# VH-VL binders against Probable nicotinate-nucleotide adenylyltransferase (nadD): the designs that were tried, part 9

Target 1, 199 residues: Probable nicotinate-nucleotide adenylyltransferase (nadD), of Chloroherpeton thalassium (b3qyz5)
Amino acid sequence: MKKIALFGGSFDPPHYGHFALCTLTRELFSPEKIILSISKNPLKGSANAPEAHQLAMAKLMAEELGKTGPVFEVSDWELRRAGFSYTIETLRHFHAIEPNAELLLCIGEDNYQIFEKWKAYQEILQLAHLVVFARSGTQGEQQSSRIIPPERYTWVQLDLPLSSSDLRREIAEGQDWQAKMPSSIAAHIAAHRLYQNEK

## First folded at step 17 (VH-VL)

Design B4 (from W3 with light chain D30E)
Fold by ESMFold2, fold request of step 21:
Structure B4 (fold): chain C 199 residues (1-199), chain A 120 residues (1-120), chain B 107 residues (1-107)
Amino acid sequence: as target 1 above (199 residues)
Amino acid sequence: QVQLVQSGAEVKKPGASVKVSCKVSGYTLTELSIHWVRQAPGKGLEWMGGFEPEWGETIYAQKFQGRVTMTEDTSTDTAYMELTSLRSEDTAVYYCATGSGSWPYYFDYWGQGTLVTVSS
Amino acid sequence: DIQMTQSPSSLSASAGDRVTITCRASQGIERYLGWYQQKPGKAPKRLIYDASSLQSGVPSRFSGSGSGTEFTLTISSLQPEDLASYYCLQYDSYPFTFGQGTKVEIK
């Protein structure tokens, strides 16, 4: 069965933590494509990059990742929708495009722990297999898999010490941030003066 | 069982602010998504806002945008709703509401309500 | 905003009667609708979620139906303790909106 992996995120900015997740997913699951779905930020403030720049940086991310294999794509479908968008709506969209593919929904451990609170979470489980990325210091999968059947998810341990929120602050404060992302993305941030005013 | 216990009734003058508390017991606050609903005397229920777990953000009804702030203190398992620039039409019973369990959790547990009276 | 129009505004019925209350949404909301009972002086209580799913502990005389824009709450055999106001709530999209309510009285 064809596998398509979905990564949702604002990528605001992208960093090597995102790259680690994407490359590990490619190696572990061998999907025919990996879609970087740009999440709409419903409470975007001045500290965030404009949507056009988020999209541009995600495309740079996909280009850099794709140098070792052209399976990465960027989707702006969530950005093109009016109003707030739930993950179930995104999954219905990709299911309609690829009804015979197995969708792999890639999420962090924090989102997994509250997954049952997500709109239509049972339908999400019917449409997709969860891939859960967990920190190395977190207790094992056993405590975290309360109501989700074990056949519906895969637990992947990976310590990600990088955060887009920390990076936005570090860029604004002039801290050392450029080494935490590919140079093409760092150049884009600098050229457009992104994140320079966290007010 | 989830219990939501709210602060007591308040009498305020126009232009003042009020902060209603909602103490959670039986669950931790981080396990719940707290929303606020009010009911003016003789009127129906009106949703004011609430926390959306999927986005990690609080959504406010447009009518209250700029006047309402909803916060949580996880160290005391207490949610708060603060409404500023009070007017007489803000006289209402204010409820916190939530649900245990999975989506849709709107709303199988309610606080007892807090009457806020705005008069000169 | 999705407007929820509830009817009737009030009704009076005898114990044992079948009672129906309707809600109409201004746009399609799939089945993302709940029904609430509020007894005088009390907080609301959820009866029905997802249009037709009965909340645990709610008597089986309560039932819900509908999808899209038209929804019905039915009380198959009205009991004295069902004296209350009843509200529908849509939770398809923010802001969440209630119907204006239906006051049910026992004659």
Scores: ipSAE 0.718, ipTM 0.859, lowest interface PAE 1.0, mean pLDDT 88
Fold by OpenDDE, look of step 20:
Structure B4 (fold): chain C 199 residues (1-199), chain A 120 residues (1-120), chain B 107 residues (1-107)
Amino acid sequence: as target 1 above (199 residues)
Amino acid sequence: QVQLVQSGAEVKKPGASVKVSCKVSGYTLTELSIHWVRQAPGKGLEWMGGFEPEWGETIYAQKFQGRVTMTEDTSTDTAYMELTSLRSEDTAVYYCATGSGSWPYYFDYWGQGTLVTVSS
Amino acid sequence: DIQMTQSPSSLSASAGDRVTITCRASQGIERYLGWYQQKPGKAPKRLIYDASSLQSGVPSRFSGSGSGTEFTLTISSLQPEDLASYYCLQYDSYPFTFGQGTKVEIK
């Protein structure tokens, strides 16, 4: 059965942490493709980039990833929907268009720990296998949620010191940040003066 | 079990602001998603906004956007709802509500309500 | 936004009667509907979640049914302590929306 891996989020901005997650997923699961599903920006007018730029940067990330191996795609399906999208809705969408594919839902440990709070989490577990990325040294697997059967998730240890929120702050403060992402994305941020505080 | 204890009744003039508190016990605030619902005298329930853990964001009803701010102090396990530019039609009992356990947890537990009266 | 139309607005029935309250959604909300009871001067209390799941501690005379756009709360045998207002709530999508409410009086 072919596998499709899904990464949800804003990727705002994308960084080498995301890059590592995607390439590791490719290595571990050999999916037919990895889809970056771009979610709507819940904080319009804040420190976040406009949705159009988030999409553009995600495409740049996909392009960079594509240089290293097989198919990375960006989906704007969530952006085109009214309101915010729940993960279950995204999974239903991709299941409908790829009914013969095994979906791999890639999430962070933070989301894993509150997974029972997600809308229709039981159905999510039916539609997708969870790939949980946890920081090195975390014993989250030993403290796993009782609601997630062991056969429904794969625990992946990966130390990721990067965060988009930190990057936004660093950019706003004029700190060193360019080396934390592909040069194409850094160039995009610079060219469009993204994440700058205006006052 | 979760207990929600809200601040006392408020009397405000039009144009003023009110900030209602909701203290959580039994669980920590970080373990809960707090929502706010109000009810005008003799009227129905109206959802105002709340935290969605899946998105990690506070969502506000459009009707109150720009006038309402929901905040949390995790050090005191207290949630706050501030409503500005008060109008007479804002006279209502305001409830904080939450749930424990798995989804859907809306809403297992309610505060006792806070009456806010807006009058000249 | 999803509108919830609740009916009737009020009803009066005798103890032991079967009572039915209906809630209609302006669009499909699957089974993401809750029913709440609010007694005079009190905060609401959840009776039903996911359209038909009975909240722990709630008497079995309460039941919920429906999916999609049509939902029903049923009290199989109305008791004096059931004097209250009842509200449906959709939590399919934000903004969450309540029905207008049904005031249940006991004859």
Scores: ipSAE 0.867, ipTM 0.937, lowest interface PAE 0.6, mean pLDDT 93

## First folded at step 18 (VH-VL; from B1 with light chain D30E)

Design D5
Fold by OpenDDE, look of step 19:
Parts: C-alpha cells; structure tokens; sequence
Structure D5 (fold): chain C 199 residues (1-199), chain A 120 residues (1-120), chain B 107 residues (1-107)
C-alpha cells in the first residue's frame, strides 16, 4: 500500500535533528512521500520566525533532503487556513486527496505522552499510524498510561539532542549554531536576522 | 478527584490589575490544562483563555489579548490569571476550569469562582 | 469566531414536563458541543459532552442530540432541582464560545 508520512509542527528553525528524522523515516517505512506540514504561529511577537520565513526554511530543508531522495515535500495548507489547525483536520485533508494511502503521523515522545488530549485523537488513530520518535534512555513506552492500541503506533528510539527552542536561544545569544543545520538555512537566518532579540 | 480552590473576592479601581489564583488538588497541575471563564453579574459565560496541549501553548481570547496573562506555579500546583487595565465591564465572577480525562475534557471540574468588582 | 445562538432565553414549566433547549452554531462544529447547568450562586456543571454523551453522575432524564449546526438539550421530566441556567459550549475551535443561556424556572 502507498504510504505518506506527515511531519507537523514547527520547524523553527529546521535543524539536523529534523533531517535525521526524515531520512530515518524514509529508510524505515519507504513512503512515497514525506510531507513537512508547516503550522501557523499563534504567538505574535514571540521569538519565532515569521510564517513566511518558516515556510522558506522548510523549503530549504526539503531541498537539502531532496539531495538524498526526491520524496520530500512542504505543505502550506495549514498556513492558508483561517485560524489554527488541529492535526485531525490536517489528516482529514490529506486523506481526502489520497484516500488509498496509508498515512503515517510522525510525532515526538512528548506529544505521544499527551496524545489522548489531542482533538479527536481516536479518529486520528483511525486515519493514521503513529510513528513515535523517542530519545534514547527513556522509558516512555513502558511507562505510558495511554490507551493506544499497540498496532496503531511504531516506537522509534533515536537520541537527538537538538531542539529548535535551544537553537533560537543560541542564535539570539550569538553562540555557535550554524553547524547544527544545513548551510543554506543558516545563511537564510543570517541574511534575514531571524531570532534576534529586540533591542 | 480534582479540586480547584480559587482566591477570595477582589475590589479594584479602574486601571488597576488583579491576579486570581486557582490551587489544584487531587491531581498534579502539570497533568491538567487550566482554562478561565468569567461571568458578569446576571450575564452568560465567557471563555477567556486556556492551555491547549496539542499546540503546547496558552490561547487567549482576542478580546483580552494584551491585558490577560495566564501562568502556572508547578511547585505549588497553582494557576494564575492576571488581568490588567481593569474596567467597570470587567466586574464578574472568574472561574478556573479543567478536565482530567481524555479529550474532550472541557470542563468537568470548576473552581468556586472569584468575584472581581471594578468600581471607582 | 463561531457564534452560538441559544433558545429560548427563558422558560417556565411544571414538574414532570418535557423541556427542550436549542443551540445553533454559526458554522458546522460536528459533535463538539457540551451542555452545562448552573444553579444560582454556583459554578457551572457539565451535563453533556460530544453533543450526546451523558456526564457521569448526571440523571438520565437529561439527554443531548444533534450535530453540525443544530443541537438540543432535553429534560424528559423536569424536576424541582433542575431550576437553573443552562449553557451550550462549542469546543470545535478557538475561541471557545458559549450560548447566551436559558433560564429554567419551575412553576
């Protein structure tokens, strides 16, 4: 069956951790495509990059990933919608356009731990197979109190120390951050002075 | 069971600020998503804002954006709602509300309410 | 924003009567609607969630129905203790919005 993997959330900024997750997903599941779905930023005036720049950086990431294989796409569907989007809405959208594809929803362990709090989480489980990326050394799967059928998720152990939040802080503080992402993205951040503290 | 206990009634002048507390017991605050709802005297319920776990952030009603701040002290299991630049129309009973179960958990537990009176 | 239009604003009925309250959404909200009861001087109490699911501990005389844009709360046999205001709540999308409320009085 045709598989489509979905990465939601904020690649703000994208980094080599995301790169690793995407390439690993390709290796593990051999999807026809991997879609980076860019969500709206509800926080005005935050340390986050403007949506246009988030989209631009995501496209740069997809381009970098594309050098390893042509299966990576960026979706701005959520950005074009009014208001904020729930994951169930995104899944419904992609299911509608690809009704014969198996959807893989890629999420981090943190989201997995609170998945039952997500809007229509049961319907999400019907529409998609969860791919859960967890840090090494954690016992998140064993300690989970959630009611998710084992056949509805795949646990992937991967130790990734990078976080976009840390990167935003490092950039603001003028630390060494450039090597933690593709040079094209670093150049974009520098050129547009993203994630700088307001004086 | 979850219990929400709010701070006492407040009387404020226009332009002042008020900070209402909501202490959680029977559950850890970190496991709960707190929302705030107010009710003017003799009027209906109005949602002010709350934490959305799927987005990992606090969402505020546009009407209160810039004037309201919702925070939490996990060490004391207490949620706070601060409203600044108070007006007479802000006179209301303010409620904290939450749920402890799976979605939808809105809202099976409520605080007793805090009356905030704004008058010159 | 999604507007919730609740009707009637008030009603008076006798014990044992069948009471119906309606809530209309300005757009489709699927089944993401709750009903709350608020007695005088008290905090609201959830009666119904997901349009038709009865909250634990709530008497069976309460029921909810509807989907999309039209919803109904029904009290099959009104009891004296049901004197209260009732509110619908949509939680389909932010901002969450309540109906204007219905005050139920007992004759």
Amino acid sequence: as target 1 above (199 residues)
Amino acid sequence: QVQLVQSGAEVKKPGASVKVSCKVSGYTLTDLDIHWVRQAPGKGLEWMGGFEPEWGETIYAQKFQGRVTMTEDTSTDTAYMELTSLRSEDTAVYYCATGSGSWPYYFDYWGQGTLVTVSS
Amino acid sequence: DIQMTQSPSSLSASAGDRVTITCRASQGIERYLGWYQQKPGKAPKRLIYDASSLQSGVPSRFSGSGSGTEFTLTISSLQPEDLASYYCLQYDSYPFTFGQGTKVEIK
Scores: ipSAE 0.841, ipTM 0.934, lowest interface PAE 0.6, mean pLDDT 93
Fold by ESMFold2, look of step 18:
Structure D5 (fold): chain C 199 residues (1-199), chain A 120 residues (1-120), chain B 107 residues (1-107)
Amino acid sequence: as target 1 above (199 residues)
Amino acid sequence: QVQLVQSGAEVKKPGASVKVSCKVSGYTLTDLDIHWVRQAPGKGLEWMGGFEPEWGETIYAQKFQGRVTMTEDTSTDTAYMELTSLRSEDTAVYYCATGSGSWPYYFDYWGQGTLVTVSS
Amino acid sequence: DIQMTQSPSSLSASAGDRVTITCRASQGIERYLGWYQQKPGKAPKRLIYDASSLQSGVPSRFSGSGSGTEFTLTISSLQPEDLASYYCLQYDSYPFTFGQGTKVEIK
């Protein structure tokens, strides 16, 4: 059965942590495609990049990742919709496009811990296999969820010390941020003066 | 069992602000997703806003945007709803509401309600 | 905003009667609808979630049905303690919206 992995995020900005997650997913699961689904956040403040720039940077990220294999795609489907998008709606969309594919939904440990609060979470489990990225590299998997059957998820350890929120602050404050992402993305941020909030 | 205990009734003049409290017991506030609903006298229920855990954001109904702020104090397990620039049509009973279960947890636990009267 | 149109706005029925209350959504909301009972002077109480799932502790005379845009709350045998206002709530999308309510009185 072919596999399609889904990464949701605003990529605001992308950084080498995102690259590590995507590369590890490619190595561990060998999916036919890895889709970077740009999340819409209609409540974002002035500290965030405009959606057009988030999309442009995600495309640059997909280009950089694709240099080692052309399995990466960007989807703007959530951006074309009004309001916030729920994950269940995104999964239904990709399921309709690829009804015979196994969808791998890639989420962080924090999302896993509150997964039962997500809209229609039981249908999500019917449509997708969860890939859960956990931090903290000194402990093995000790956590269990009473609501998610073990066959519906895979637990993956990966230290991911980088944060888009920290990077947005570092860029605004003029700290050393360019080494935390590929130069094409850093150049885009600089050329368009993204994240330069007036103090 | 979750219990939500709200602050007492308040009388305000037009243009003032009100801050209604909702103290949580039986659960830790950080494990709940508090929403606020109001009901004008003799009228129906109106959702004002609440926390959406999938997005990690507080969502406000557009008619209250700019006048309402919903906050939490985890040290006292107390949620707050503050409504500013009060008008007579803001006279209502204000409820906090939540749920402890899985989705959909809307809304199996309610506070007792807080009457806010706005009159000159 | 999804508008919820509830009917009737009020009704009066005898104990033992079967009563129905309907909600119509202005757009499809799948099964993401709850029913609430509010007795005079009290906070609302959830009766039904996901259109048809009965909340624990709610009497089996209450039932819900429907999907998409049309939903029904049924009380199979009205009891005196069912004197209340009843509201539907859609939680398909923000802002969450209630129907206007149905006041149920016992003759």
Scores: ipSAE 0.706, ipTM 0.865, lowest interface PAE 1.1, mean pLDDT 88

## First folded at step 19 (VH-VL; from D5 with heavy chain D31E)

Design E4
Fold by OpenDDE, look of step 20:
Structure E4 (fold): chain C 199 residues (1-199), chain A 120 residues (1-120), chain B 107 residues (1-107)
Amino acid sequence: as target 1 above (199 residues)
Amino acid sequence: QVQLVQSGAEVKKPGASVKVSCKVSGYTLTELDIHWVRQAPGKGLEWMGGFEPEWGETIYAQKFQGRVTMTEDTSTDTAYMELTSLRSEDTAVYYCATGSGSWPYYFDYWGQGTLVTVSS
Amino acid sequence: DIQMTQSPSSLSASAGDRVTITCRASQGIERYLGWYQQKPGKAPKRLIYDASSLQSGVPSRFSGSGSGTEFTLTISSLQPEDLASYYCLQYDSYPFTFGQGTKVEIK
């Protein structure tokens, strides 16, 4: 069956951690394509990049990933919607346009642990197979959610020390951050003076 | 069972600020998502804001944006709602509310309410 | 924002009567609707969630129905203790919005 992997959330900014997640997903599941779905950010301010720049950086990330093999796409569907989007809505959207594809929803362990709090989580489990990325040293699989059947998720152990939040702080403070992401994205951030503190 | 105990009644003048507390017991605050709802005397219920776990963010009703701040102290299992620039129309009973278990957990547990009176 | 129009604003009925309260959403909210009961001087209490799911501990005389934009709360046999105000709540999307409420009086 045709597989499509979905990464939702904020790539603000994208970094090599995201890169590793995507390439590992490709290796493990051989999806026809991996879609980076850019969500709206409820926080507006200097701490976060404008949506247009988030989209631009995501596209740069997709381009970098594309150099390693097929196929990476960026979706702005959530950005075009009114208000903020729930994951179930995103899944319904992609299911509608790709009804014959198995959807792989890629999430972090933190979200896995609170998955029962997600809107329509039962329907999500019907529409998508969960790919859960857990940090090394965690016993997340042993603490599996009671609501997620074992056949509905795949546990992937991956140590990702990078975070977008830390990067935003590092950028604002003028620390060394450029090596933590593709040079094209770093250049974009520098050129547009993103993540700078307002003075 | 979750219990929510709110702070006592407040009397404020226009332009002042009020901070209502909501202490959680039975569960830890980190396990719960707190929302706030108010009710003017003789009027209906009005959602003010709350934490959305799927997004990891506190969402405020537009009507109160810029005037309301919702915070949490996990060390004391207490949630707070601060409303500034008070007006007479802010006179209301303010409720904290949450849920337990799986979605939808809105809202099977409520605080007893805190009356805030704004008058000259 | 999603507007919830609740009707009637008030009603008076006798014990044993069938009572119906309606909420209409300005747009489709699927089944993401709750019903709440609020007795005088008390905090609201959830009766129904997901349009038709009865909250644990709530008497079976309460029931909810509907989907999309039309929803109904029914009390099959009104009891004296049911004197209260009732509110619908949509939680389909933020901001969450309540209906205007229905005050139920017992004759």
Scores: ipSAE 0.854, ipTM 0.936, lowest interface PAE 0.6, mean pLDDT 93
Fold by ESMFold2, fold request of step 21:
Structure E4 (fold): chain C 199 residues (1-199), chain A 120 residues (1-120), chain B 107 residues (1-107)
Amino acid sequence: as target 1 above (199 residues)
Amino acid sequence: QVQLVQSGAEVKKPGASVKVSCKVSGYTLTELDIHWVRQAPGKGLEWMGGFEPEWGETIYAQKFQGRVTMTEDTSTDTAYMELTSLRSEDTAVYYCATGSGSWPYYFDYWGQGTLVTVSS
Amino acid sequence: DIQMTQSPSSLSASAGDRVTITCRASQGIERYLGWYQQKPGKAPKRLIYDASSLQSGVPSRFSGSGSGTEFTLTISSLQPEDLASYYCLQYDSYPFTFGQGTKVEIK
């Protein structure tokens, strides 16, 4: 059966952690398509890139990843909606587009811990298989305390401590940030002076 | 079973602020998503706001935006709702509410209510 | 904002009567609706979630039905302890909104 993997996020900015997650997903599951679903930025008080630049950088990430196989694409469907989107809405959208595909919903372990609080989470489990990315050393203790049926998720360990929020701060403070992302994305950030604190 | 115990009744003048507390026991506050609902005397229920765990954000009803702040102190398992620039129509019983941890948890546990009276 | 309209605003019925309260949403909310009972001087109590699922510990004389925009709470045989105000709540989207309430009195 055709597999389509979904990664949600702001990718603000993208970094090698995102690259590693996407590459590992391709290696482990051989999906026909991996969709980077771009979501809204949080409240205005954050030092975030404008949405047009979020989208541009996500496309650069997909282009770079696609050099080793053309399975990556970007979806701006969530970005074009008013406000934040519930994951069930995103899954219904892609299910309608690809009704015969197995959807793999890629989430972090923090979201796994609260998954039963998500809107319509039982329907999410009917529409998708969870792929849970966890930090080293946490799988046995936290996984054993969950009640999500084992057949509905796959646990994947990944030990790459990069974060977009740390990167936004490092760029604003003038720390060395360019080595933490592909050069095309670093060039875009520099050319458009993204993430600079206004003084 | 979770218990929600709220602070006592308050009398305020127009333009003042009020901060209502909601102490959680039987659960830790981090396991719950607290919402606030008010009820003016003789009137119906009105949702004011609450935490959305899927987005990690507190959502406020538009009519209270800018006047209400909902916070939590996990060290004391206490949630707070602060309403500023009080007006006479803010006279109401204020409830904190939550539920079991699975969606939809709205709302099988309620505090006893806190009467806030706004008068000159 | 999704407006929730309850009908009737009040009713008076005898013990043993079948009571029906309706709630209409201004737009489709699927089944994401709850029903609440509030006795005088007390906090509300959830009776029904997801339009038709009965909360644990709630008597089976209470039932809910509907989807989309039209919803019904039914009390199959009204009891004296059912004297209360009843509210629907939509939780399909923020802001969450209650119906205006239905006051049920026993004759």
Scores: ipSAE 0.708, ipTM 0.864, lowest interface PAE 1.1, mean pLDDT 88
Fold by ESMFold2, look of step 20:
Structure E4 (fold): chain C 199 residues (1-199), chain A 120 residues (1-120), chain B 107 residues (1-107)
Amino acid sequence: as target 1 above (199 residues)
Amino acid sequence: QVQLVQSGAEVKKPGASVKVSCKVSGYTLTELDIHWVRQAPGKGLEWMGGFEPEWGETIYAQKFQGRVTMTEDTSTDTAYMELTSLRSEDTAVYYCATGSGSWPYYFDYWGQGTLVTVSS
Amino acid sequence: DIQMTQSPSSLSASAGDRVTITCRASQGIERYLGWYQQKPGKAPKRLIYDASSLQSGVPSRFSGSGSGTEFTLTISSLQPEDLASYYCLQYDSYPFTFGQGTKVEIK
């Protein structure tokens, strides 16, 4: 059956943690495509990049990932919509254009813990199989849930100490940040002076 | 059983601020997503804002943006709503509200309400 | 913002009567609507969620229906304790918005 994996996020900025998640997904599930869906962040402050730059960096991320296999795509569908982005709306969109594909929704462990609080989470489970990336401890234990049937998710251990929030602070403070992302993305950040401190 | 117990009635002058508390018992505050709703005397219900767990952000109704702040103190299991630059139109009963369980949890648990009177 | 308009604003009916209250959304909200009862001096109580799902402990004389832009709350046989104001709430998108309310009085 065709598989399409979805990664939602602002990628603000992208980093090698995102790369690791995407490449592991490619290895584990062999999806026909992996879609980087750029989420709207209606509460973003001056520490965030403008949406046009988030999109540009996500495209650079997809280009870098694509060098080892051209399955990566970027979707700006969420950015083009008004209001807040909800995962259920994104899944409905991709289900409508690929109704015969199995959708793999890739989420972090923190979001898995509160998944039942997400808008229309039961419909999300009807539309997609969850791929949950564990960020904490190295014990490798698959979590079970009374709310989410075990056939509706796959637990994947990947403990990466990278976050976009930490990187935004590190860039603003002039710390050593360039090694945590591909050079094309670092060059974009530098050329456009993204994430610099406000005076 | 979840209980939401709010602070007592307040009387304020125009231009002042008020901070209403909502203490959670039966659950810890981190297990709940608190929203705030107000009701002017003899009027209907008005949603002011609340926490959106999918985004990890508090969303405020535009009408109150810039005047309202909703915070939590997990060490005391107490949520707060602070409204600044009070006007006579802000005279209302203020409720905290939430729900336990899965979406849609809006709103099967309510505080008793806190009357805030802004003198005019 | 999604405007929720309730009809009627008030009504008076006899015990045993079938009562309907309607709520119209200014845009489609699918089934993401709740109904609330508020007795005088009390906090609201949720009766219905997802347009038609009855909250546990709510009497079966209450029912909800509708989707999209038009919704109804029905009380199949009005009881004296149903004297209250009733509100719809849309939770399809922020900001969440209530209807203006319907005051129900018993003759």
Scores: ipSAE 0.718, ipTM 0.871, lowest interface PAE 1.1, mean pLDDT 88
Fold by OpenDDE, look of step 19:
Order: structure tokens, then sequence, then C-alpha cells
Structure E4 (fold): chain C 199 residues (1-199), chain A 120 residues (1-120), chain B 107 residues (1-107)
């Protein structure tokens, strides 16, 4: 069966952690394509990059990933919608486009731990198989009080220390951050002075 | 079971600020998503804002944006709602509300309410 | 924003009567609607969630129905203790919005 993997959330900014997650997903599941779905930022004026720049950086990431295989796409569907989007809405959208594809929803352990709080989480489990990326040294799967059927998720242990929030802070503070992402993305951040503190 | 206990009634002048507290018990604050709803005297319920776990963000009603701030102190299991630039129309009973279960958990637990009176 | 139009604004009925309250959404909200009861001087209490699911501990005389844009709360046999205001709530999307409320009086 045709598989499509979906990465939602904020690539703000994208970094080599995301790169690793995407390439690992390709290796583990051999999807026809991996879609980076860019969500709207509910906090305008925060330390986050404008949506246009988030989209641009995501495209740069997809381009970099594409050098390793032409299966990566960026979707701005959520950005074009009015208001904020729930994951269930995104899944419904892609299911409608590809009704015969198996959808893989890729999420972090943090989201997995609160998944039952997500809108229509049961329907999400009907529409998609969860791929949960967890950091090493955690017992998140064993300690989970969730009622998600084991057949509905795959646990992937991967120690990735990078975070976009840390990067935003590092950029603002003028620390060494450029090597933590593709040079094309670093150049974009520098050129547009993203994630700088307002004086 | 979850219990929400709010701070006492407040009387404020126009232009002042008010900060209402909501102490959680039975569960930790980190386990709960707190929302705030107000009700003017003799009027209906109005949603003000709250934490959306799927987005990991606090969402505010546009009507109150720039004037309301919702915060949490996890060390004391207390949620706060601060409203600034108070007006007479802000006179209302303010409620904190939450749920302890799976989605949808809106809202099976409520605080007792806090009356805020704004008068010159 | 999604507007919730609730009707009637008030009603008076006798004990044992069947009472129906309606709520109309300005757009489709699927089944993401709750019903709340508020007695005088008290905080609201959830009666129904997901349009038709009865909250634990709520009497079976309460029931909810509907989907999309039209919803109803029904009290099959009104009891004196049911004197209260009732509100619908949509939680399909932010901002969450309540109906205007229905005040139920007992004759």
Amino acid sequence: as target 1 above (199 residues)
Amino acid sequence: QVQLVQSGAEVKKPGASVKVSCKVSGYTLTELDIHWVRQAPGKGLEWMGGFEPEWGETIYAQKFQGRVTMTEDTSTDTAYMELTSLRSEDTAVYYCATGSGSWPYYFDYWGQGTLVTVSS
Amino acid sequence: DIQMTQSPSSLSASAGDRVTITCRASQGIERYLGWYQQKPGKAPKRLIYDASSLQSGVPSRFSGSGSGTEFTLTISSLQPEDLASYYCLQYDSYPFTFGQGTKVEIK
C-alpha cells in the first residue's frame, strides 16, 4: 500500500534534527513521499519567524533533503486556511486527496504523551498510523497511561538534542548555531535577520 | 476529583488591573488545561481564553487580546488571569474551568467564580 | 467566528412537561457541541458533550441530539430542580462560543 508520511508543527527554524527524522522515516517506512506541513503561528510578534519565512525555510529544508531522495514536499495548506488548523483537519485533507494511501503521522514523544487531548484523537487514529519519535533515556512508552492500541503506533527511539526553541535563543544571543542546520537555511536566517531580539 | 478554588471578589476602578487566581487540587496544574469564562450580571457566558494542548499555546479571544494575560505557577498549582485597563463592562463573575479526561474535556470542572466589579 | 443562536430565550413549563431547547450554529461544527446547566448563583455544569453524550451523573431525562448546524437539548420530564439557565457551547474551533442561554422556569 502507498504510504505518505506527514510532519506537522513548527519547523521554526528547521535543523538537522528534523533532517534526521525525515531521513530516518524514509528509511524505516519507505513512503512515497514525506510532507512537511507548515502550521500557522498563533503568536504573532513572538520570537518566531513570520509565516512566509517559515515556509521559505521549510522549502529550503525540503530541497536539502531532496538531494538524498526526491520524496520530500512542503504543504502550505494549513497556512492558506482561515484560523488555526487541527491535525484532524490536516489528515482529513490529505486523506481526501489520497484516499488509498496509508497516512503516517509523525510526532514527538511530548505530543504522544498528551495525544488523548488532541481534537478527535480517536478519528486521528482511524485515519493515520502514529510514528512516535522519542529521545533516548526516556521510558515514555512504558510509562504511558494512554489507551492507544499498540497496533496504531510505532515507537522510534532517537536521541536528538536539537530544538528549534533553543536555536531561536542561540540566534538571539549570538551563539554558534549555523552548524546545526543546512547552510542554505542559516544563510536565509542571517540575510533576513530572523530571531533577533527587538531593541 | 478536580477542584478549582478561585480568589475572592474584587472591586476596581476604571483603568485599573485585576488578577484572579485559580488553585487546582486533585490533579496537578501540569496535567490540566485551564480556560477562563466570564459572565456579566444577568447575561450569558463568554469564553475569554485558555490553553490548547495540541498547539501548546494559550489562545485568547480577540476581544481581550492585548488586555488579558493567562499564566500558571506550577509550584503552587495555581492559574492566573490578569485583565488590564478595566472598564465598567468588565464587571462580571469570572470562572476558571478545565477537564481531566480525554478530549473533549471542555468543561467538566469549574471554579466557584470571582466577582469583579468595576466602578468609578 | 462561529455564532451560536439559542432559542427560546426563556420558557415556563410545568413539572412533568417535555422541554426542548435549540441551538443553531452559523456554520457546521459536526458534533462538537456541549450543553451546560447553570443554577442561580452557581457555576455552570456540563450536561451533554459531543452533541449527544450524557455527562456522568446527569439524570437520563436529559438528552442531546443533532449535528452540523442544528442541535437540541431535551428534558423528557421537567423536574422542579431543573430550574436553571441552559447554554450550548461550540468547541469546534477557537474562539469557543456560547449560545445566549435559555432560562427555564417551573410553573
Scores: ipSAE 0.844, ipTM 0.933, lowest interface PAE 0.6, mean pLDDT 93

